# VH-VL binders against Rho GTPase-activating protein gacY (gacY), part 2

Target 1, 192 residues: Rho GTPase-activating protein gacY (gacY), of Dictyostelium discoideum (Social amoeba) (q54th9r528to719)
Amino acid sequence: APLEDVINRPDNPGEIPVLFEKGIAYLSRRGLQVEGLFRLSGANSQIKSLRQGFDQGEDVDLEDVEDVHTVAGLLKLYLRELPSPLFPFDLYSSFIEISKGEQTKPQKVESLKLLLSLLPPANKALSKHLFKFLGKVIENSSVNKMNSVNLSIVFAPNLLKDKEGNVMDAVADAQFVNQVVQLILDNINILF

## First folded at step 4 (VH-VL; framework fv_navenibart)

Design s2 (from n11 with heavy chain Q50Y)
Fold by ESMFold2-Fast, scan of step 4:
Structure s2 (fold): chain C 192 residues (1-192), chain A 122 residues (1-122), chain B 107 residues (1-107)
Amino acid sequence: as target 1 above (192 residues)
Amino acid sequence: QVQLVQSGAEVKKPGSSVKVSCKASGGTFSDYAMNWVRQAPGQGLEWIGYIIPIFGTANYNAKFQGRVTITVDKSTTTAYMELSSLRSEDTAVYFCARGPYYDFWSGYFDYWGQGTTVTVSS
Amino acid sequence: DIQMTQSPSSLSASVGDRVTITCKASQDISSYVAWYQQKPGKAPKFLIYAASSLQSGVPDRFSGSGSGTDFTLTISSLQPEDFATYFCQQYDSYPYTFGQGTKLEIK
């Protein structure tokens, strides 16, 4: 389902999907000091089962999940399977142009702040909550080994996609997509 | 373009070890996982393990646990696979193969090295 | 370990023929299947991922389908360069496992 449809469901009281609300809360308590958070694989069958529960409006309790990588994988799966990426298809070229341009970093951050202001309200709210949480992950990078470079590699392909791209096109563009996501991660307090 | 170039053929005695190299060029080395896959003469493909260069994390097929070590030298963009306690059953062509690791469900291999023949005989 | 079984093990076909190769997983792997082409003396070449997604640069005569346990690779009109061995691979679970291969030979 589209992101705005999910947040408008009767069983979704907040401004972001309840899946993300519960997942971020879980990971903030149990995951911040776990090595390889968001990189190492959880149990795929359990991730699919949890996703199905949320999709069917079940009151899913994540506290019983023992493997934090399973909950991290659930959040990544959700982002991957959005019909339009969190950073919509229409803005892909604009985000990539910031990475490819020869502006200074402060100028790129200003351009990025403008682009982020153009996100639909649901996308902007989810982006704010996600990136503020990823900032906490980075604060614990000495233990969890996930700095802004590592997280940009993990998240970038799930946040930005060319509408007609495939896996090889994503690989070819990876440096530019990774760079723009890393720039967001390095400047969270300015951008959100 | 991306190219993976492997070291040359090796002939080893049973009980020895072999170390095969795979040098990557034409891409961002840190954005990919480097996998090792072998193929015995006239047989199918068997996955050995991977390394994720940016994290230094390696994972191995349990069949090879304790005998295989995969390492990386980021300065030369080269991955290595070392297999110890060699047996005649280890005679195979060994391939390095690149895959995207940033997607939990993307365990496929987009570029492959040319292969290194390892023969174990007395 | 998840076992991948291909059928047939070999087949003979003529240029212009429609060819179908099947791959069966020992358990549900959703759509996490890739297909590769290997010519004698060469490394495998990546063709398809996620059961049905064609890699850029792969001719559109190649297609994949299936979900769950049953997967199919189809070549709609064989060309001379397509005679090779084809392998399926699951990437749902570690260890990654391959089918035994299907050898496609000229009739």
Scores: ipSAE 0.006, ipTM 0.502, lowest interface PAE 11.7, mean pLDDT 86

Design s20 (from n11 with light chain A50D)
Fold by ESMFold2-Fast, scan of step 4:
Structure s20 (fold): chain C 192 residues (1-192), chain A 122 residues (1-122), chain B 107 residues (1-107)
Amino acid sequence: as target 1 above (192 residues)
Amino acid sequence: QVQLVQSGAEVKKPGSSVKVSCKASGGTFSDYAMNWVRQAPGQGLEWIGQIIPIFGTANYNAKFQGRVTITVDKSTTTAYMELSSLRSEDTAVYFCARGPYYDFWSGYFDYWGQGTTVTVSS
Amino acid sequence: DIQMTQSPSSLSASVGDRVTITCKASQDISSYVAWYQQKPGKAPKFLIYDASSLQSGVPDRFSGSGSGTDFTLTISSLQPEDFATYFCQQYDSYPYTFGQGTKLEIK
C-alpha cells in the first residue's frame, strides 16, 4: 500500500507506519551493538510473515523475535516494496544531479536540504525517523561495523529508484545514488 | 564473462591449516557476495561462509566458526578462505561461489570457481 | 538449521522422458529455493532461483515450482547433457543448506 494510506489507517495512531515505530524501538534496544546490522540477512520467511501481519492490521509484537537481523530486514523490505520509493520517482534525477555536480559538499548539503523539503509529509516524517535512527547506528559503528558508507550501500537501492531506468542505467548510477545517501547520513542534524 | 579461478590442490597433515584463493575477473568484484562451499568425495554441498568485499566483513556457518577465516584483497580482486585445525573429515573439494550484491532476499550462487581439492591425510 | 531432503536419491531415465525431482524443507521457507546441476568433476551450475525463476541461458525444458515446504524441479524432455546430479538449496536463513542431491542416470 502507498505510505500515505498506511499512516491514515485507523490502527496507525502515529505519523509513521506502526511497523517502523515498533521496529526502530526494538532495534534501538537490541540491535545497535550487533555486527552487520542491516547488512546481514534475517529469516526471509519470518520477515514476510511479520510484514503480512502488519499489512493485515494485526497487533504484531516484535519483542518475540530473537534474531535482530530479522527485524532489520523487515524495515528494509518495507522500504523496498513501497509503490513509490521513500524518495519519490519524480525526485530521482534531482538527487542524482546533486551527487554528479561540481558543487562543494556544503553547497550539495544545501541543495539536499531544499530537495528534502519537497518530500510529501508522510515521506518526510518517515525519512526523519529513519535517518535519526541510522545516526544512532553510525554512532555505534566501532562495534556494529556499519558506518555511513556501509549504510548508504545497504539503503540507497531501497530509497531511490528510476521509474524509467533499465538495468544498465541502474549500474551506471549506483555510485551516485550511494554517494547522495551517504551525504545525507553524514549530515543528518543539518537536514532533519 | 565472469570467471572465478581458484588456487591448486593441497595435501595437508592433520592439525595444519590451508588457505585457498579465488580470483574474480569480469563484472564488478565489490558488488557481489563471495561464498565458500565444500563437497566431500561423493557427498553433498555444505556452506562454509560468505564475505561481501565492499563491507570487508564475513559471516560463517556456526559449524566452522572459530577455525575458518574468509578475507578479501580488493586490489587483486581475490577472496581467501583459511581453515585451521584440519581433520581427515575436512577432505573435500572447496568451491568459491558468487552471490548477488544484496545480502537479503538473495542467497543463491550464480557463478562458481572450478574447485580446489584439499586432502587431509592421517 | 533447516534440513533439505531430496527425493529420489537416484533416478534412471531415458532421453525424451519427463523427469521430476522433489525437495522438502523441514520448515516453511516461502519460495527461497535455488536449484543447481553438477556434472562429475565439475562445479555446480546455477539453474533456478526463487523456486521458479529460470536463470538466463538455461534451457526452457527446465522448470521449478512449489512454495512453503515442498519444491519440484522438472525436466520436460530429457536430453543427453542433462544426466547429472541435481541439488536444491534454501536461502531463507543462515546457514544456507543444500539437499543431499539426486543423481539422474541413463536407464
Scores: ipSAE 0.459, ipTM 0.786, lowest interface PAE 2.8, mean pLDDT 89

Design s21 (from n11 with light chain Y96W)
Fold by ESMFold2-Fast, scan of step 4:
Structure s21 (fold): chain C 192 residues (1-192), chain A 122 residues (1-122), chain B 107 residues (1-107)
Amino acid sequence: as target 1 above (192 residues)
Amino acid sequence: QVQLVQSGAEVKKPGSSVKVSCKASGGTFSDYAMNWVRQAPGQGLEWIGQIIPIFGTANYNAKFQGRVTITVDKSTTTAYMELSSLRSEDTAVYFCARGPYYDFWSGYFDYWGQGTTVTVSS
Amino acid sequence: DIQMTQSPSSLSASVGDRVTITCKASQDISSYVAWYQQKPGKAPKFLIYAASSLQSGVPDRFSGSGSGTDFTLTISSLQPEDFATYFCQQYDSYPWTFGQGTKLEIK
C-alpha cells in the first residue's frame, strides 16, 4: 500500500507507520551498539513473517525478537517495497543532479533542503524520523562500525530508484545516489 | 567470464597459521560479497565467513571467530583468508565463493574458486 | 544454528530416470535455500536459489520446490553428466549451513 494510505489506517495512530515507530524504538534500546547494524542479514523468514503481521493489522510485539538484525532488516524491507520510494520517482533526477553538479557542499545542502521540502507530508515525516534515528546510529559508529558512508551504501538503493528500473543504469548512478544520501546523513540537523 | 583463482596447496604444523588467497577476474569486485567455505575429506561444506569489499569489513561464523581473519586488497581484486592456531581437524579443501549482496536476499554463491588443500600434520 | 538434513545420503539411478533429493531444515526458513552440484575433485557449481529459481545456463531438467522446512531438488530425466554430489544450503540466518550431501551414482 502507498505510504499515505498506511498512516491513515484506523490502526495507525501516529504520523509514521506503526512498523517504523516500533522498529525504531526497539533498535534505539537494543541495536545502537551492535556491529554491522543494517549491514548484516537478519533472519529472512522472520522478517517476512513480521512484515505480514503488520500488513494484516496485527498488534505485533517486537520485544520477543532476539536478533537485532531481524528488526533492522524489517525496516529496510519496508522501505524497499514501498510502491513509490520514500524519495519519489519524480524527484530522482533532481537528487542525482545535486550530486553530479559542480556546486559547493553548502550550496548542495541548500538545494537538498529545497528538494526535501517538496516531499509529500507522509514521506517527509518518515524521512525525518528515519534520518534522526540514523544520526544516533552514526554517533555510535566507533562500536557499531556504521558511519555515514556505510549507511548511505545500505539505504541509498532503498530510498531512491529510477522509474525505468534498468539495472545497468542503476549501477552507473550508484555513486551519485550514495553521495546524495551521505550528504543528507552528514547534515541531518540542517535538513530536518 | 568470472573466474576465482586460488593459491596453491599448503602443508602446516599444528599451532601455525595459513593464509589463502583468491584472485577475482572478469567481473565487478565491489558488487558482491566474497565468502570462504571449507570441506574436510569426505565431508560436507562449512561456511567460515565473508567480506563485502564495498564496506571493507568482514563477519565470521562464531565457530571460527578469534582464529580467522578475512581481508581484501581492492587494487589486485584479491581476497585473503588467514586461519591461525591450526589443528589436525582444520585439514580440508578451502574454497572462496562469491555471492551477490542484496542485503535481505544474500547468502548463495554463484561462482567458486578451484579450492586450496590445507593439510595440518605433525 | 539451523541444521540441514538431506535424504538419501546416496542414490543409484539409470539415465532417463526421474530423481528426487530432499532437504529438511530444523526450523522454518521460508524459501531461502540454494542447491549446488559437486563433481569429484571439483568446486561446487551453483544450480538453484530461493528454493525454485534456476540459475541461467543450468539445464531445464533441474528444478527445485518446497517452502518452510521441506525442500526437493528434482532431475526430470537423468543424464550421464549429472553424476555428482548435491548439496542444499540455507541462507535464512547466520551462519549459513549446508546439508551433508547426496551422492548420485549412475547404474
Scores: ipSAE 0.451, ipTM 0.794, lowest interface PAE 3.0, mean pLDDT 89

Design s22 (from n11 with light chain Y94W)
Fold by ESMFold2-Fast, scan of step 4:
Order: structure tokens, then C-alpha cells, then sequence
Structure s22 (fold): chain C 192 residues (1-192), chain A 122 residues (1-122), chain B 107 residues (1-107)
């Protein structure tokens, strides 16, 4: 389902999907010190089962999930399966041009701040919660081994994609997509 | 097009180490996970571990943890598996195999090397 | 670890036969199953992923089905080149595990 439809459901009281509210809360308590968070695999069947529970409006309790990588994978799957990426299709080229065309890092950050301000309200709210949480993951990178470079590699394909793009364009753009996500991760306090 | 070519057969003494290579050609080496799988004579397949070159880290089956090291040399597009403290039960054919890494739910292996026979005997 | 059990361990068949091989997981793995074909002295060849998705280039006489714990590989009309050992693999969680193999032999 589209993100705006999910947040407007009667059983979704907050500004972001309940799945993300509960997932971020779980990982903030149990996952920040776990090596390879978001990089290592969880149990795929459990991820799918948890996703279906949330989709059906069940009161899913994540506290019983033993493997933190399962909850991390649940968040990645949700982002991957959005009908329109968290950073919408129509902004893809603008994000890429910041990585490719801009001259200085401060100027690129200013351009990103403007571009992020154009996100739809639901996308903006989820982005803020997600990136602030990822900032906490980075603060613990000495233990969990997930710095902004690693997180940009795992999250970039789940946040941005070209609607009209072919395989050759996706490969050619990968470094630029990774770089713009890394720039966001390195400047969270300015951007959110 | 995509081809994985492994190093030749090895005969090793118990307690020694063996290092097997796997050279990739066709496609972009760094876009995939390289896995190692072994098969003892007449037996099934056993996953040893993987490396994702873009992350620079390897992940291992707990059964081999402490004895196996998987590395890559991106300049020669070659993956390596080194197994130490060899014993007779390590006698097997060792395969390298490529898998997608963008999605860990895609843990299947689309291309395989020809295999390297490692014999551990006195 | 997830255990994958294949049945039968060996099967004798004739060209033109319909053959089914089964694979059972020790726990629910949804559809995260791949199938491989291995001929004597050769590396395994990738056939199927996600329980039922056929790899491009694999003949359409091969098909897979199943979900949860029970999976099947079917060859609808056996050809001479299909005599081989077949393996299932789960990729629900680490470590990845394989079935023990089913050897398909000429009758």
C-alpha cells in the first residue's frame, strides 16, 4: 500500500507506520551494539510473517523477536516494497545531480535541505525518524561496524530508484546514489 | 559469459592450511557476494561462508568459524578461501559460487566455479 | 540450523517419464528455496529460486512448487541429459543449508 494510505488507517495513530514506530523502538533498545546491523540477514520467513501481521492491522509485538537482524530486515523490506520509493520517483534526477553537479560539500548540503523540504508530508516524517535513528547506529559504529558508507550502500537501493531506468543506468548511477545518501547520513542534524 | 575459474587440486598434510582461489570474469565482480561451498566424496553440499567485496567483510558458517578466512583481491577479481588446521574430514571438492547481495532474501547461487579437490592425508 | 530432507535418496526412471522430487524443511521457510542440478564430476547448475521461479535458459519441463515446509521439483518429460543429482537449498536464514540430494538414475 502507498505510504500516505498506511498512515491514515484507523489503526495507525502516529505520523509514521506502526511497523516503523515499533521497529525503531526495538532496535534502539536491542540493536545498536550488534555487529552488522542492517547488513547481516535475519529470518526471511519471520520477516514476511511480521510484515503480513502489520498489513492486516494486527497488534504485532516485536519484543518476542530473538534475532535483531529480523527486525532490521523488516524495516528494509518495508522501504523496498513501497509503491513509490521513500524519495519519490520524480525527485530521483534531482538527488543524482546533487552528487554529480554541485561543487562544494556545504553547497550540496544546502541543496539537499531544499530537496528534502519538497518531500510529501508522510515521506518527510518517515525520513526524519529513519535518518535520526540511523544517526544513532552510526554513533555506535565502533561496535556495530556500520558507518555512513556501509549504511548508504544497504539503504540507497531501498530509498531511491529511477522509474524509467534500465539496468545499465542503475549500475552507472549506483555510486552517485550511494554518495547522496551518505551525504544525508553525514549531515543529519542540519537536514532533519 | 560469467565464468568462475578455480585453482588446481591440492594434497595436504593434517594440521596444515590450504588456500583456494576463484577468479571471476564477466560482469562486475564487486556487485555480488562470493560464497564457498564444499562437498565431501559422495556427500551433499555444505555452505562455508561468503564475502561481499563492496563491504570488505566476510561472514562464516559457525561450524568453520576460527578456521576459515575468505578474502578478495579486487585488482585481479579473485576471491580466496583459506582453511587451516586441516583434518581428514576436510577432504572435499570446494566450490566458489556467486550470489546476489543487494537482497539477502536472495541467497541462491547463480554461477559456480568448476571446483577444487582438496585431499587431506598422511 | 534449518534441516533440509529430500526424498527419495535415489530414483530410477525412463526417458519421457514424469519425475517428482520432494524437499522438506525442519521449519517454515515460506518460499525461500532454490534447486540445483549436478552431473557427475561437474559443479551444481542453478535451476529454480523462490520455490517456483525458473532461471532463464532452463528448459520449461522443469518446475518447482510448494511453500512453508514442503517443496517439490518436477520434470514433466525426462530427457537423457536430465539424469543427475538434484539438491534443494533453503535461504531463509544462515547458515544456508542443502538437502542431501536425490540421484536420478536410468532405469
Amino acid sequence: as target 1 above (192 residues)
Amino acid sequence: QVQLVQSGAEVKKPGSSVKVSCKASGGTFSDYAMNWVRQAPGQGLEWIGQIIPIFGTANYNAKFQGRVTITVDKSTTTAYMELSSLRSEDTAVYFCARGPYYDFWSGYFDYWGQGTTVTVSS
Amino acid sequence: DIQMTQSPSSLSASVGDRVTITCKASQDISSYVAWYQQKPGKAPKFLIYAASSLQSGVPDRFSGSGSGTDFTLTISSLQPEDFATYFCQQYDSWPYTFGQGTKLEIK
Scores: ipSAE 0.153, ipTM 0.697, lowest interface PAE 5.7, mean pLDDT 87

Design s3 (from n11 with heavy chain Q50E)
Fold by ESMFold2-Fast, scan of step 4:
Structure s3 (fold): chain C 192 residues (1-192), chain A 122 residues (1-122), chain B 107 residues (1-107)
Amino acid sequence: as target 1 above (192 residues)
Amino acid sequence: QVQLVQSGAEVKKPGSSVKVSCKASGGTFSDYAMNWVRQAPGQGLEWIGEIIPIFGTANYNAKFQGRVTITVDKSTTTAYMELSSLRSEDTAVYFCARGPYYDFWSGYFDYWGQGTTVTVSS
Amino acid sequence: DIQMTQSPSSLSASVGDRVTITCKASQDISSYVAWYQQKPGKAPKFLIYAASSLQSGVPDRFSGSGSGTDFTLTISSLQPEDFATYFCQQYDSYPYTFGQGTKLEIK
């Protein structure tokens, strides 16, 4: 389902999907010092099963999930399968142009701040919660080994994609997509 | 064309360690996980562990945890598997195998090294 | 750990035969199954991933099917080069595990 529809469900009282509220809470308690968080695979069928539970409005309890990589994978799967990416299709070229441009880093950050302000309210709220949490992951990178470069490689293809793109276009743009997400991760306090 | 080339056969005594290399050529080394899989004579395949070169940390089958170390040298595109405290039941052919990691649901091995025979005997 | 059980452990067949090899997982693994072919003295060769997706370059007489716990590899018209041992592998969760293998022999 679309993100706006999910947050407006009767069983979703907050501004972000319950899946993300529960997942971030779980990972903040159990995952911040786990090596390879968001990089290593969890149990794929359990991830799918958990996702289906949330989609059907079940009161899913993540506390019984033993493998933190399963919960991390759940968050990635949710982002990947949004009908429109968290950073919507119609903003894709604008994000890529910031990366490709000849502006200074501070100028690119200012352009990103403006672009992020154009996100729909649901996308803006989820982005803020997600990136604030990823900032905590980065703060623990000496233990978990996931810095902004590593997280950009993991998250970029799940946050930005070209609606009309093919596999070859995705490969050509990967550098720029990763750079944009890395720039956001390096400037979370300015952007959110 | 992707090719994985492993080091030569080893004969070891019980209690010693062995270090096997796997040199990758062709393809994009950093976009893939390097795995180690063994096969005892006449037996099936057993997964030992993986390393994702871009991140530098390895993930191991619990059966081998404490005895196995998987490392990578990015400059030579070479992965290594070191197994310590060798026992006769560690006698096997050891394979390196490449798997994609950038896809969400990946854990299959599309290219394999030729294998390294490790014999543990007194 | 997820146990993968293949049946039969061996079978004899003639060139031109349809051959089916079965693989059963000890728990639901959705479609996270790969299949490999191994000839004596050689490394395994990748055939299929995601239970049914054929690797580029693998002849289309090979096909895979199944979901959940039951999976099959089918060779629609056996060729001389197909006599080998076949392994299934789950990649639903760590540790990755393989079936014990099915040896396909000349009748």
Scores: ipSAE 0.105, ipTM 0.676, lowest interface PAE 5.7, mean pLDDT 88

Design s4 (from n11 with heavy chain Q50G)
Fold by ESMFold2-Fast, scan of step 4:
Structure s4 (fold): chain C 192 residues (1-192), chain A 122 residues (1-122), chain B 107 residues (1-107)
Amino acid sequence: as target 1 above (192 residues)
Amino acid sequence: QVQLVQSGAEVKKPGSSVKVSCKASGGTFSDYAMNWVRQAPGQGLEWIGGIIPIFGTANYNAKFQGRVTITVDKSTTTAYMELSSLRSEDTAVYFCARGPYYDFWSGYFDYWGQGTTVTVSS
Amino acid sequence: DIQMTQSPSSLSASVGDRVTITCKASQDISSYVAWYQQKPGKAPKFLIYAASSLQSGVPDRFSGSGSGTDFTLTISSLQPEDFATYFCQQYDSYPYTFGQGTKLEIK
């Protein structure tokens, strides 16, 4: 389902999907010091089952999930399967041009701030909650081994994609996609 | 074009160590995980572990944990697997195999090296 | 660990036959199954991922199906180059595990 439709459901009281509210809360308590958070795989069948429960409006309780990587994987799966990426198809070229361009880092951050302001309200709210949480993951990188470079590699393909791009084009663009997401992760306090 | 080229056959004594290399070419080394899978004569396939070169950290099958070390040299685009305390049961063909990133969408292997035969014999 | 069991262990068939190989997981793995083809003396070749998604360049006579615990690889019209050993692999959770293999032999 589209992100805007999910947040407008009667059983979704907040500004972001309940799946993300519960997932971020769980990971903030149990996951911040776990090595490879978002990099290592959880149980894929359990991730899919949990996702279906949320999609059907079930009152899913994540507190009984033992494997932290399963909840982390649930968040990544949700982002991957959005009909339009969190950073919409229409903005893909604009995001990539920021990393390709020859602007200074401060100028690139200013350009990112402008692009992020153009996100639809639902996308903007989810991005803010997600990136602020990822900032907490980075603060614990000495233990969890997930710095902004690592997180950009994991999240970039789930946040940005070219609507008509093929696999070979995605590989060619990977450096630039990863760099723009890393720039966001390195400047969360300025951008959100 | 992607190629994975492994080092040559090894004959080792029980208790020794072996280090097998896998050189990647085709410019995609940093974008994928490098895995090691072995096959004993006439037997099936067994996953040993993998590494995502860009992260620099490896994940191992618990069966081999403590005996296996998987590393990468990004400057030569080469992955290594070192297996210590060798036993006759470690006699197998060892394959390197490339796959998507080590996350919940991954775990299948699209390109394989030619294999390295390791024989453990007194 | 998740155990993958293939049936049959060996199968004899003729060119033009429809061949079916089954793979059973010891627990629900949704669709996280890949299939490989291996010829004597060679590395495995990737065929299918996500139980049913055919890798680009693999002939369309190969297909996969199934979900949960029961998975099937089908070759709709067997060709001479298809005689090989076939392996299923789960990638639901660590450690990744393979079936024991099904040897497809000429009748």
Scores: ipSAE 0.120, ipTM 0.649, lowest interface PAE 5.5, mean pLDDT 88

Design s5 (from n11 with heavy chain N59Y)
Fold by ESMFold2-Fast, scan of step 4:
Structure s5 (fold): chain C 192 residues (1-192), chain A 122 residues (1-122), chain B 107 residues (1-107)
Amino acid sequence: as target 1 above (192 residues)
Amino acid sequence: QVQLVQSGAEVKKPGSSVKVSCKASGGTFSDYAMNWVRQAPGQGLEWIGQIIPIFGTAYYNAKFQGRVTITVDKSTTTAYMELSSLRSEDTAVYFCARGPYYDFWSGYFDYWGQGTTVTVSS
Amino acid sequence: DIQMTQSPSSLSASVGDRVTITCKASQDISSYVAWYQQKPGKAPKFLIYAASSLQSGVPDRFSGSGSGTDFTLTISSLQPEDFATYFCQQYDSYPYTFGQGTKLEIK
């Protein structure tokens, strides 16, 4: 389902999907110092089962999940499978042009702040919660080994997609997609 | 067409270390996970660990943790597995094997190296 | 660790036969199973992933099925080049583990 439809369900009380609310809460308590958070694989069958529970409107309790990589994988799967990516198709070329362009880094951050202001309300709210949480992961990178470079590689393909989906274009753009997400991760307090 | 070419056979004494190489050609080296799997004579397959080149760090089977190191040299598109404190039970054929990385559920291995025989004897 | 148990350990068959090899996981792994073929002195060859998805270039006489804990590899009409050892592998969770292998022999 589209993101705005999910947040408007009677069983979704907050401004972001309950899956993210519970997942971020879990990872903030248990995952921040776990090496390879978001990089290492969780239990795939459990990720699938948890996803189905949330999709069916079940009151899924994450506290019994032993492997933090399973909850991290659940969040990544949700982003990957959104019908429209968190950063909408229409803004893809604008995001890529920021990393390709010849502006100074501070100018790129200002352009990025403007693009992020154009996000639909649901996408803006989820982006804010997600990136503020990822900022906490980065603060613990000496232990968890996940800095802004690593997180950009992990999250970029789950956040930005070209609607046309051409394989050769995706390969050519991968560097720039990673760079713009890294720029967001390096400037969270300015952008959100 | 993807090809993984491994270094030649090694004969080692107990307590020494061995470093096996796996050179990838054809296809994108950085978009895949490189895995190491061994097979003792007449036995089944045993997963040692993996490295995802774009992240630069490896993950190991707990059985080998502390004596195995998997690395990658992106400039030569070569993955390495170094196993230390060798024992006779480490005698095996060691394979490198590639897996897709585009999702976390791609822990299967679509291309394999030819294998490197490592014999540990006194 | 997830244990993968194959049955039978060896099987004798004739060209043209339908052959079924079974693999059982010690816990629910959904469909995260791959199958490989290995001939003596050679590296394993990838056949199937996600329990039932056939790798490009693998003959359509090979098929996989199953979910949860029970999985099967079927060869619908055995050919001379199919005599080999077959391995299943789970990739549900670390560490990745393999079955002990099933040796398919000429009857």
Scores: ipSAE 0.369, ipTM 0.763, lowest interface PAE 3.7, mean pLDDT 89

Design s6 (from n11 with heavy chain N59W)
Fold by ESMFold2-Fast, scan of step 4:
Structure s6 (fold): chain C 192 residues (1-192), chain A 122 residues (1-122), chain B 107 residues (1-107)
Amino acid sequence: as target 1 above (192 residues)
Amino acid sequence: QVQLVQSGAEVKKPGSSVKVSCKASGGTFSDYAMNWVRQAPGQGLEWIGQIIPIFGTAWYNAKFQGRVTITVDKSTTTAYMELSSLRSEDTAVYFCARGPYYDFWSGYFDYWGQGTTVTVSS
Amino acid sequence: DIQMTQSPSSLSASVGDRVTITCKASQDISSYVAWYQQKPGKAPKFLIYAASSLQSGVPDRFSGSGSGTDFTLTISSLQPEDFATYFCQQYDSYPYTFGQGTKLEIK
């Protein structure tokens, strides 16, 4: 389902999907010190089962999930399967052009700030919550080994996609997409 | 033409360590995960661990945690596996194998090295 | 750990035969299965991923099917170069695990 439809459900009290609210809360308590958070695979079949529970409007309790990588994978799967990426298709070329340009880093950050201001309200709210949480992951990178470079590579394919391209074709452009996400991760306080 | 070339056969004494190399060529080194898999004589395949060269961080099968270290040298596009405290049960052919890391739901191996025979004998 | 069990452990066949190899997972792994071919003294060769997706360059006589716990590799018309040991592998969760192998022998 589209992001705005999920947020507007009667049983969704906040501005982001309950799946993200519960997932971020779980990972903030149990996952920040875990090596390879978001990189190592959880149980893919359990991830799909949990996703189905949320999709059906079940009151899913994540506290019984033993493997933190399963909950991390649930968040990535949700982003990957959005009908329109978190950073919508129509902004893809604009994000890539920021990476390819010869502007200074501060100028690129200002361009990113403008593009992020164009996000639909639901996408902007989810982006803010996601990136602020990823900032906490980076703060613990000495233990979990996931710095802004590592997280950009993990998340970029799930956040930005070319409308006419497939996920595998995006590998050819990975350096530009990764750079954009890394700039966001390095400048969260300016951008959100 | 992607090629993974491994170092030569080793004969080691119990309690020693061995370091096997795997040099990648013919493809984009940074776009893939490097894995190590072993096969004891007449037996099946056993996954040891993986490293993603662009991250420099390795992850291991719990069975080998504490005895194995996987590293990369990006300048020579070479991955290494070092196994310590060797036992006779570690006698096997050790393979490096390349896997996609772009899609983290994908844990299969598209290219393999030729294998390195490690024999642990007294 | 997820255990992968192959059936049969070995089978004999003739060129032109249809050959079927089965792989059973100890728990539901959806479609996260790959298949490999290994010839004596050689490294494994990648054939199939996601239970049914054929790797580019692999002959279309090879096919895979299945979901959940039961998976099948089929060779529709066996060729001389297909005599080898075949392994399934799950990549649903760490650690990645392989089946014990099915040895395909000439009849």
Scores: ipSAE 0.133, ipTM 0.678, lowest interface PAE 5.6, mean pLDDT 87

